VH-VL binders against Uncharacterized FAD-binding protein C1783.01. Designs and how they scored, part 31

Target 1, 263 residues: Uncharacterized FAD-binding protein C1783.01, of Schizosaccharomyces pombe (q9us28r162to424)
Amino acid sequence: YGIFAAPILDVRVLTNPGAVKRTYNLCLDISKYPLLEGKDWKIGGSFGIMPPNSDAEVLHLAHLLKIPQHELYVTKVLRTNGGRWPTIWGEDKPRCLYTSLYHIFKWCSDFISKPPTKSLIRLLAEHTLNPVEKSVLLALSDFRQDESYCRICTQSCVTLPDILEAFPSCHPPVDHLISALPQLMPRWYSISNDPSLANKRLEMAFTVQEYHSPNGQSRTGICTGFLEDLALAFLKARHDGSLANKKFTVPMFRGVQQNPFAK
Short names: E, the ipSAE of ESMFold2; O, the ipSAE of ESMFold2 at other seeds; V2, 0.75 times the mean of E and O plus 0.25 times the DockQ between their complexes.

## First folded at step 15 (VH-VL; framework fv_ozuriftamab)

Design m3 (from k6 with heavy chain N101Q; at its last look DockQ between E and O 0.90; V2 from the best seeds 0.00; counts 0 for: pae E 2.5 > 2)
Fold by ESMFold2, look of step 15:
Structure m3 (fold): chain C 263 residues (1-263), chain A 122 residues (1-122), chain B 106 residues (1-106)
Amino acid sequence: as target 1 above (263 residues)
Amino acid sequence: EVQLVQSGAEVKKPGESLRISCKGSGYTFTEYYMHWVRQAPGQGLEWMGGISPNSGGTGYNQKFKGRVTISADKSISTAYLQWSSLKASDTAMYYCARSHQLGREQNWFDPWGQGTLVTVSS
Amino acid sequence: AIQLTQSPSSLSASVGDRVTITCSATRSLSYMHWYLQKPGQSPQLLIYLGSDRASGVPDRFSGSGSGTDFTLKISRVEAEDVGVYYCMQSYQYPWTFGQGTKVEIK
């Protein structure tokens, strides 16, 4: 369904010298966006960006889960009982999907921007062999109290990869893990210009969200990190004169607006 | 040809004010950042700060914040470095240098000005 | 601030020698930029974006590295290569330089 690969027409660096945060402006070509009849882009409306996880994060997770590289990319048949998964739009219906673990981890599963749920941690505990490690995971997943969970998982920005590294005897089945992970969700932006007045071009500004993990490495938010990587690659290609040989796109879609007089 | 031409050498006494200049030519002045880099006698290079000439936005190395002011006049493609009260320790070579606006890690200095020697002595 | 430490701080080389200069950063970076300041001159760009040579820079100069360790190599040193070499990062303000590596030709 419904994701439009909007070409990047231009990137401007908005960051001033000395700034601690990085800010960019993207100009997107939405001239080929398939609008439904009677609908148009409006100021005050919204659009969504579907940010993928980075390849580095996907490969790292696959390594921690001991998925052989050749199996990561194998196309398999996945059948659903209903709902809109793996998308956030479209009809609520059963589906037959031809996809790979790579594509699920790349586009569908959120394993870095949200702390693991207690249900996920309980699944991990059930598949942990070392009794000390298992007891720690059971305590974190205990529904009767939240103190340890909030301090360790929520406040410390812990991710599923962090847990798998810390608990090496934890070996969950991949299919159980996928069903327990949250769905990757779009990030929403307000339409700040009128694209019909700007020749079907959309401008958006973003500031890179950056934080440090408990283990000392810096991390970015999924969407703003993805957008920065695209912006930097575009700027480098333009500087090198290779822009015509490359295609830079942002996966996006228009937000739905209700008719103000609808019943 | 892209060039950065700086004002001439200065000999000053402690407590005096000074403004040195850097004029860019051969390129669109507002499309690039301008920076000032200090080199004390016999020492290495030290970034002092910079300016986005289009927006007027400035930033400073904390070591020099409050001691110097960076500004630009885009109508004459010129950047400035100013002291309100010089110290003997301000004796150094001062370079202006241009950088692209290419984002994180993708910025480098090209070209550099010829340098302005500032000597502050009693 | 990100500190850059160059090694060696100075060296003496004969024409035709291979010279290696390293730059170590206090955090992981993707790119390093390199400058040469010849005696009595302003610094000049040699290598940008880790490995790209600036216009007019001979192919005997090469840059490499990622993470915390970066290297500038001169495959066959010439007399004109004398001066002080500096690495620079532009990841985080304040932008910083290495302390310099003085190269003398004997």
Scores: ipSAE 0.498, ipTM 0.781, lowest interface PAE 2.5, mean pLDDT 86
Fold by ESMFold2 at other seeds, look of step 15:
Structure m3 (fold): chain C 263 residues (1-263), chain A 122 residues (1-122), chain B 106 residues (1-106)
Amino acid sequence: as target 1 above (263 residues)
Amino acid sequence: EVQLVQSGAEVKKPGESLRISCKGSGYTFTEYYMHWVRQAPGQGLEWMGGISPNSGGTGYNQKFKGRVTISADKSISTAYLQWSSLKASDTAMYYCARSHQLGREQNWFDPWGQGTLVTVSS
Amino acid sequence: AIQLTQSPSSLSASVGDRVTITCSATRSLSYMHWYLQKPGQSPQLLIYLGSDRASGVPDRFSGSGSGTDFTLKISRVEAEDVGVYYCMQSYQYPWTFGQGTKVEIK
């Protein structure tokens, strides 16, 4: 049940000339996916992809949080008081984890695909030294007034890094942030072929999801951006003849018959 | 040798129709996109649109949409650019150009056709 | 649409001079492609994927850059290098070119 690193066997560009959206097809090698007794891949079934945050986003967040670069990679003891964090399907229990802040931000914390909650913004306000900045964050987190929160945080696609940039006197403790951030969740895709008949190959198509940040920069969805970066690197390596010297994998897992989070 | 050979120069009057062609050779025609690029006299290059010859799927620069039609006949490895009603402002050099399908940012034009000069005057 | 602005728009150089042409984009890009249109000819590929030279292009031509700023350099210009140089992006349709840089050799 672990995450499987599926090799990419082929990439095709499905985007027609003039299209405003970019679309790709991936062919994945699932021949070595560990099968459980009585379970098999199905046409039209689903699978999950576990997208990491990009290194650029992780390093940017670390910079904004004043984490020295050398401390980002230090293995630390992290104690949890329950839940399945950092896993999606593991046992719900307290844990003593030996990991780095880099690993947590890379694979476990969702700080870009969801707007900060009002409770997270309140935490940020509690750790903001400038009184004007603090008053703005308190107002933004005020449940009695939703207009500013909806306009700024949800409609404008604001992220935690955007808030930290806009409020430079905000210095929250990292452990409080990690506890308040949502868990990075898989994205689900449909299988477009019959992998049991196609020599254990899995085909999928995806369209890159794009939005604009408050400063006008284009951003991609975390999963489709990750997949596009892999697709582009694969296509370039195939074109320049270096494909055999490189490894391209997608972290994925088989879908289940029942919702894995249902009782 | 990969080669794109275009039809000859055209002199037309406003309101007339015109179809110019671009024949590809030395490669598998359906494995690449074909594009049309316009260069007005003394001006720079403008992408007009392109076609996937395998599927026939087309796309256009908004500036030219509805003004031209791009098509291809894969059985003879030929792409076409067509006007239903020419204007004097359509006077330009028109190039076909082949591109790879390597995803975002990883596409360029190689080779180009020799160009077809279209002159539209009364 | 992504706008590409070349600088300079025109230049005159002597054989052996170093020539530098810049291309500035309205958004961050990873790669720029460069073409030369010699007098009376169709454009031809010079540089693709930012820095890769097309077949038959001499090593005096080089491309570099990232983000919004990209550069084409000719280390020692030759008489045959006369023409108009164009940058092009293929990040987003419509694919766009810079306005061109006319290079004349004296």
Scores: ipSAE 0.631, ipTM 0.855, lowest interface PAE 1.5, mean pLDDT 87
ESMFold2 (binder alone), look of step 15: mean pLDDT 94; pTM 0.959

Design m4 (from k6 with light chain Q92E; at its last look DockQ between E and O 0.97; V2 from the best seeds 0.72)
Fold by ESMFold2, look of step 15:
Structure m4 (fold): chain C 263 residues (1-263), chain A 122 residues (1-122), chain B 106 residues (1-106)
Amino acid sequence: as target 1 above (263 residues)
Amino acid sequence: EVQLVQSGAEVKKPGESLRISCKGSGYTFTEYYMHWVRQAPGQGLEWMGGISPNSGGTGYNQKFKGRVTISADKSISTAYLQWSSLKASDTAMYYCARSHNLGREQNWFDPWGQGTLVTVSS
Amino acid sequence: AIQLTQSPSSLSASVGDRVTITCSATRSLSYMHWYLQKPGQSPQLLIYLGSDRASGVPDRFSGSGSGTDFTLKISRVEAEDVGVYYCMQSYEYPWTFGQGTKVEIK
């Protein structure tokens, strides 16, 4: 589907000394973006970016799920009992997927930016052998204990990996887990310039979103962390004189899309 | 040749004001950040703060916040460090240093100024 | 703030010796920057971005490391290498230096 790999033409750091947050400006080449007839880009318009999870996060999840590294990359049949696979624009139905667990966790599953649902926590409880651990997970998923769920899962920014670390006797089937995880969704940004087709470029600014895990370690938002990593690599390559030998692209699409993830 | 030339040594009494300067040459002043680093006698290096000369945006180490002001005049490629009321504990060598602006962790100081010795005593 | 602890705090070396200086950080970092302050001089850039040598720095100097532990090595010390070596992080403000490693040449 319509995800365009926009080359990065330039990066400018907008962050001032002493700033708490980091801000960047990206200039993207949209000269080859397939615009619908009669449409054009407008200043202040919008576009979406489809952020992947980082490799570090994917490998960490695979470790917690006891997936051997060599099996993570093997193309195989994966069965789901629902969801809009393979893309967020697909039908919500059971499927057999021909892909790797790496690809699913890298590009398709959101296991970081959203707290685990009570339904997911109940799935985890059903596959937890230690009675103490199971009772805690059942309590978190209990409709009568919504206060604990809100404090622990939503307000404290707990993720699926955090739960798997805390509950080592929990071994959910991977197919069931994939079906229960939300899919990665686009993040929307505003166009900072007048990117008419004669100009053939799009500029955008972003601020890196940061938060802290329960153990105090910093984490970045999936999309702005992904964008910062690209920006840093571009800036280093330009400084080193190696820019011409490297490819930096942002997976994006124009903001004329109907709400494709509502259902 | 990229150079940072600082103003000369200063001998002051407690309570006096002072502004020292750092003039950059051999590069485009507004494309880089300027920082001030303190070295008390016989001690190590401390980052005091910095400025983006293009925007005027500044930031300070909390230890020096409210004690000093960093500014720049981009028309003459000069950064300043100033005190409204010096203390004896301000006796130190003060360096300006230029940094790139290449994002998180990708910044270092090159070059450094020659230093300005500030002595504050009765 | 991120604290950087250098080891050793001082050392004496003979010309031709191999010297190793370490810098330990209180959080995980990707890059460390290193400076040499020779007696009576301003600090000067030695290594940046963990392992890149500044212009004019001899190849006997090298930097390495990741995470919390970084090293600076001098493969064959020369008399002009005397001074205080500092590591620095630019991960977050305030930017901080190690306490310094004083190197004396016998």
Scores: ipSAE 0.623, ipTM 0.857, lowest interface PAE 1.5, mean pLDDT 86
Fold by ESMFold2 at other seeds, look of step 15:
Structure m4 (fold): chain C 263 residues (1-263), chain A 122 residues (1-122), chain B 106 residues (1-106)
Amino acid sequence: as target 1 above (263 residues)
Amino acid sequence: EVQLVQSGAEVKKPGESLRISCKGSGYTFTEYYMHWVRQAPGQGLEWMGGISPNSGGTGYNQKFKGRVTISADKSISTAYLQWSSLKASDTAMYYCARSHNLGREQNWFDPWGQGTLVTVSS
Amino acid sequence: AIQLTQSPSSLSASVGDRVTITCSATRSLSYMHWYLQKPGQSPQLLIYLGSDRASGVPDRFSGSGSGTDFTLKISRVEAEDVGVYYCMQSYEYPWTFGQGTKVEIK
């Protein structure tokens, strides 16, 4: 099916004053979505969104990895040890990739929504210069016990950037790091309307998912944070009268096979 | 053009009930949120709570929750703030204020009502 | 709740002076909104979305800042600018105001 850049036709804020959670409705134009002959959209069906990481998170990770900002965008040869890279639709084999580090971190690698694996932490330990820092990372990656890993990494919602901040002598090779990171996964949503009756318009509501980092700072889920950023920009552009000068799209696809994490 | 007109000043005794009003004109009432802001004598501004007139959904600053009720009648473009039992500490100026509904951080108050002075003394 | 701290608490200026009011937040924000309450009046919007002037607000008023630090500037103060200035955030409920900055004209 491929990924379709669905234009946003409208945004409505559903959040009431004083609400703890923020909720929005998006109206997407699917009139140009390439449907196979005889297929159609239906009420209660599903679709997937491929959310990118925010630019702020990508730039922060690049800073922690000591990647100069100007080199982040240069086309490079990146080698993988296996897996379906850069997306879930790729072949599961070692490959040479011709892309930028920005593109990989923006669209392909999940370094925020999941805690680092023990194998990733061992890679980090192998490239950590300070002996005290190295010993801590080795202990976290110890396959003989899960207690410290579960308490520190899993239950505290630790991310790769959090570890890199806590262990400043850790300098992993970027291509090894990329091959060890999990891929960004689509998020699944239910269709709220009948697009056939609505002139190929798809409506969806979402609630922004929030959690706290180990330092107490609020963070949003990747997909609902991405959708909120688009919604806010659309609403501001409409208020400013600049909507015609801008394009707002959601990378989406029709539900062919559900992601097991879809609602 | 866009205006918020509040009900007149009130002088009350502790234990009495009170409802003050804010009528909007010059705009589509249900497309904006309405809020109440308190200013105690000589003090700054405090957000008390608000309402979405379209849905009827309300929310309150925890400081005032259970002390006041916010409501609206969209057929007459009017929002209300009411107490079931006033206290002397409720003496303050009360403003209604309209906000846009543009998502996180993108909301501000424009316009404000002229204010309703509520005096509660024994 | 997000706390906003204004500085100074009060100031006295002569006509034509440049006035700067700061607002510091307890968390990172992208936008600040600013209001003026003239003596005996309700608050009025001056600046919204950090730097946009409300309709009818003179161009001597400007807003700037991001992160935790925001400023309101009056490039050449006039006698009509007397009153109390408030910053406000709408990042999260409860929405909060700064404590106010009283501006007097000599």
Scores: ipSAE 0.640, ipTM 0.865, lowest interface PAE 1.5, mean pLDDT 86
ESMFold2 (binder alone), look of step 15: mean pLDDT 94; pTM 0.961

Design m5 (from k6 with light chain Q92K; at its last fold request DockQ between E and O 0.97; V2 from the best seeds 0.78)
Fold by ESMFold2 at other seeds, fold request of step 16:
Parts: structure tokens; C-alpha cells; sequence
Structure m5 (fold): chain C 263 residues (1-263), chain A 122 residues (1-122), chain B 106 residues (1-106)
């Protein structure tokens, strides 16, 4: 049971001229997916994609946390106060992990899609030297009212990097930060074709999700942004004739009988 | 050789209708997108809209939406730009241009048609 | 809509001069595309995907840039290079062009 690297067999751009939103179709090779005995793929079933953060976002966060690039990739013992590992299906408990900060930020921690929790903001406040900055973070983390938090963090789509940039005297311990960050969650998709008729191939369509950051710049959702980057690289490689020299894969897994995200 | 050949220049009066054409040759018409680009006298280039000939899907720059209709006839590899009621301000050169659709930022125009001059005057 | 601003709006160069045209976008982009419209002609593709030359385009033309700032360079201008140069983005509809840079050869 794990994450399967499904090869991309084809990409089709569904975006019509003039469209506001960008839409793509991916064709994935699931012929080598390790199926449990007595199970198969069915039309209308589900599958999950485990999107990583981009390298640019990981490097930006590391810069803001004052982590030198050489330390980012060193494999070492990292302690957590909770969380699920290695996937969202794992037990939520404290762990000792032998891995790198890069791996954790790349594949495991969601520091872009969701605003920091009040608990995380309290941790940041406890490690902030400037008293004005600290008082602002304490007010945002006040559990007795949500008005400031909702206005500043939720409605403005604030992320952890945004807070670290705005509060330069904030220096949280990285191990505490990792334990407080939400885990990257899968994005669930429905199977829209019959994979048994299509020689164990899975087709899926997605629309790129965009939203605005506090400074007004557009940001892309982690999963649809990741999928678009793969689609673009595939299309460019096919156009320039280099497709055979490259591998494009989507980290995915089959949905269970009761998909926890099914409606 | 990939070519786009447009219909000839037109002189019209305000209120008249007009359809201009762009015929593609030397490539598979339905595998590419077709666009219309406007250049008013002495001015720069403006994207007006485009069509996917395979699906028939169209889209327009909001500036021209409701003023023009873009269509295609894939059986004769031809795209059209049509006005139901011309204005003097529609006086411009109109180009068709072909693109791939390779996703965000990976699209450009090659080739362009020779242009159709439309003059609308009383 | 994404606005593209070219600089300069016009220039006059002698044969052999080095010419630089810039294109600034109102948002970050990965690629810019460039066209030349010679006098009395339709636009022609020069550079696509930021730096790739269209077929038949001499290597004196080069494109570069990232983020909001993109550049087209002509290393040694020739008399045939006269015309109006346009940058174009295809990030988001409506696709837009710069206002143009008119290049005249003295």
C-alpha cells in the first residue's frame, strides 16, 4: 500500500480560446499499479494524488527560516510532536524520523494551501523578539475571538511564508514548526473512463485553481499547479521531439471502498 | 508549406454586415487553433478572439464580444470573422494567425495571414 | 488583462549597431514571444518561448528574460531589420501584445 508513480501517457489541453480558466486532460498508465487480491479499477471510483510543494516554495521557506541550503538536504533525526506518516493514512502520533528537512517540506508539510493555525501563530509569537511584532502575533492567536484572525489570515489567504516575511524578528525552532504544520493532503479525483477497456489507462481532467495572496498576486493551488507544470513539460517535450528522453509521473493511489473524501 | 490566405480588402458603409475568411493549407486544420488579430490604422496589435476548429469552441476579447462572431468550416479548412453591423471604428487591418495550444505561456502565432483591410466609411 | 510595456517606443539605429528592446509585464511570466512587422507586411514570428528562434531568423536576434522583464536584442543591425517589434504573452486570455517598438535604420 503506497504511492504509485503513474507515468503520463498523454496530455490534452481542454482550454478553449478566450477561456478564463485553464483545463487539461491527463492520461495515466496504471497497468503496473499494485492491486490487492480481488480488487480492480471501476468507472466512477476514486483515486488520490499526493502533490509535492514546488522547489521554489521549499527554498523560499528555508531562506525565511535561515536554513542554509547545505543543511536543508542533510539526512538526520527529526522529532515530531504528532502527525501522520508516511501518508495521510498513517497513525497520528509523535515520531522520530530519519530524513531531511527538504523531504519534509517538499512532500509532507502544507505551508502554502492553508493559513497558519492559531496554535502555530502562538508558537511564532513565543519566538519573536520585537515586542510590537510579538503583540500582533499574540492578538492573531487569541482563542477568545476570531475577528482579527479571520480578517488577516483567513480572508487574505495568508501563509506561513507571508507571516515570516512580515515578522522578521520571528525565529521559531524548526522541529516545533514541522510538528505544528498541517500535512499535505491528497486531492481526490473520480475515474471518468473505463480503465479495463482502455488497457489499464486512467483519464482525468483538472482545472487550475488560482487565488490571491495578501499582496494581490495570484497563486496556484498546490495540486493543480503541480499537475499543470507536469502537463506543460510533457507538451513542450512532445512538441520539440524530446519526449522519449524524459519521464513524467504523477504520485497517486487507488481510492478505497469508502473514500474519506467522497460525497 | 503552411499558409493562411485571407479574403480580399473590403469597403463598406456603417450598418452593413461583413464576413471575412482565412483559409489554411499545408497542415491539418483541426489540430491547431485559429485567432483573429486587429490592427487599427497606425496602431498596434490586439487579439480579438479565437476558435478551436476541432471542437468549435470560441472565445473573445471582452472588447469585441457581442460585436463579432468567429466560426470555422473544417471541411474546407476555413475560419471566419463576421460583423452583423459595421461601425466606422471597425476600419482596420485584420489578420488571422495560427497557434498550437500547448498550455499556459507555450503558445505563439505562426504563421499569420496576409491581412484583410476593412474600410468602413460613409 | 496582463499589460506589456515596451521600451523604447521608437529608435533610430545605424547598420552594425547593437539594439536592445525591453518588454515589462504586469505579472511574472516564464516566456515571452516576439514578432517583427516589416513595413507593409504582416507580423512574423521572431522568437518564441523566450529564446527560441523561428525558422529562418538570423542568429543576430536573441531573446532573454524572466519574471516581469524580457529583452530582445539585435547584435548587429542590418537594413532589413527595419519595422515594428512586438512582444506577446500567452499566459492568460486575452492574449496581449506590447505597444510596439519602431526601429528605423539611418
Amino acid sequence: as target 1 above (263 residues)
Amino acid sequence: EVQLVQSGAEVKKPGESLRISCKGSGYTFTEYYMHWVRQAPGQGLEWMGGISPNSGGTGYNQKFKGRVTISADKSISTAYLQWSSLKASDTAMYYCARSHNLGREQNWFDPWGQGTLVTVSS
Amino acid sequence: AIQLTQSPSSLSASVGDRVTITCSATRSLSYMHWYLQKPGQSPQLLIYLGSDRASGVPDRFSGSGSGTDFTLKISRVEAEDVGVYYCMQSYKYPWTFGQGTKVEIK
Scores: ipSAE 0.718, ipTM 0.895, lowest interface PAE 0.9, mean pLDDT 87
Fold by ESMFold2, fold request of step 16:
Structure m5 (fold): chain C 263 residues (1-263), chain A 122 residues (1-122), chain B 106 residues (1-106)
Amino acid sequence: as target 1 above (263 residues)
Amino acid sequence: EVQLVQSGAEVKKPGESLRISCKGSGYTFTEYYMHWVRQAPGQGLEWMGGISPNSGGTGYNQKFKGRVTISADKSISTAYLQWSSLKASDTAMYYCARSHNLGREQNWFDPWGQGTLVTVSS
Amino acid sequence: AIQLTQSPSSLSASVGDRVTITCSATRSLSYMHWYLQKPGQSPQLLIYLGSDRASGVPDRFSGSGSGTDFTLKISRVEAEDVGVYYCMQSYKYPWTFGQGTKVEIK
């Protein structure tokens, strides 16, 4: 991960009384960001945030995959049929990774932000023992029809954990699953202030994105949920006087957009 | 000492207008949110709405939306609750209450005003 | 809106009794806030952020709970503890209170 852990300097709650959506402002310290020679932060440029999955979601997935706690954290060789490493900027090629399943699920695999692809569902069907469950998964992955997939998977905001929970006889090999899952992607934000004139600080606002799962439970988007959890912890720590003893950081990186007339 | 002092009890007739007030002291008025809470006779507490005195932003419980207006005058550290046309069902105790703004779930009311009894009868 | 249901709706206690009041929410919450309204008075904060006591609140009051179920306990009730107890959530607007638990000293 070629990412910078930007300290949070301040949090402001922008949500007004009665608001349906929750909105926050973060002030980030970029004074130590390693810039390429001749590059600087620019008004109107962009930056990306690399949100991890929450520990709760990682542990839930591990439970559904029947991965014992010991095995989840053990560093081992994991084989892939593709993907970019160590960041999304790396080459897309087959690899042998020396890491833990926890690290892969925490930082690298996107199993929440959108429905599983038909190819992923086909992999799940191939490893499903119950014939009724297998037939349903095969129908969802049928490339000749989109009606079942669109109505059930995309309209209902179904995730991989939701599928695994609904199909308990599905036992995909973990290395095949990791190879089939998309990698976590950054979320992009515009720089609205001039950091070179603002003591190398970035300000950003975000609104928490919420969904409803098939079970009716509320879910947040990966990035805005991650940011809200940091904001809440920061605000509570500031209120109770413990802020100086805690470190709050946002994993981020500078975008590559620049003025075409700059040298 | 942080205090919220409300205007005195009111006896009104249906159809009349009314504005009650809540004056904050002992703190920076614009750094906190102000809320109004209703308690009908013999009943529990209902959040009516609130205001950010700094921005002027307001919000209402749908039950009271269009029935009341919440406002504030930050120059005198005072919040207001106003009806354009009272009903007999508006007979209740009305409290103002201050909250922090610390994000989801991290807000509570402290202090509360002493209450303003509003009686609406023929 | 998020509904909060308190149990019991009322109770009678003798001085020195242990009192337990529960608050059940229609969704999972991290924190509950609790208030006491003594007879003839405004509500006052007892417990905030689930378990933190407000200034001047005696240590016989404690709060706990997670998920959908939250509890306020009074370890040894005193005569001054009479009144109506309310739980409150500030997860999402409209903020809501429980229906109240009336505590009487017999």
Scores: ipSAE 0.708, ipTM 0.893, lowest interface PAE 0.9, mean pLDDT 87
ESMFold2, look of step 15: ipSAE 0.665; ipTM 0.872
ESMFold2 (binder alone), look of step 15: mean pLDDT 94; pTM 0.960
ESMFold2 at other seeds, look of step 15: ipSAE 0.651; ipTM 0.868
ESMFold2, fold request of step 16: ipSAE 0.703, 0.705; ipTM 0.889, 0.893
ESMFold2 (binder alone), fold request of step 16: mean pLDDT 94, 94, 94; pTM 0.961, 0.960, 0.961
ESMFold2 at other seeds, fold request of step 16: ipSAE 0.681, 0.704; ipTM 0.876, 0.894
ESMFold2, look of step 16: ipSAE 0.685; ipTM 0.876
ESMFold2 (binder alone), look of step 16: mean pLDDT 94; pTM 0.960
ESMFold2 at other seeds, look of step 16: ipSAE 0.694; ipTM 0.879

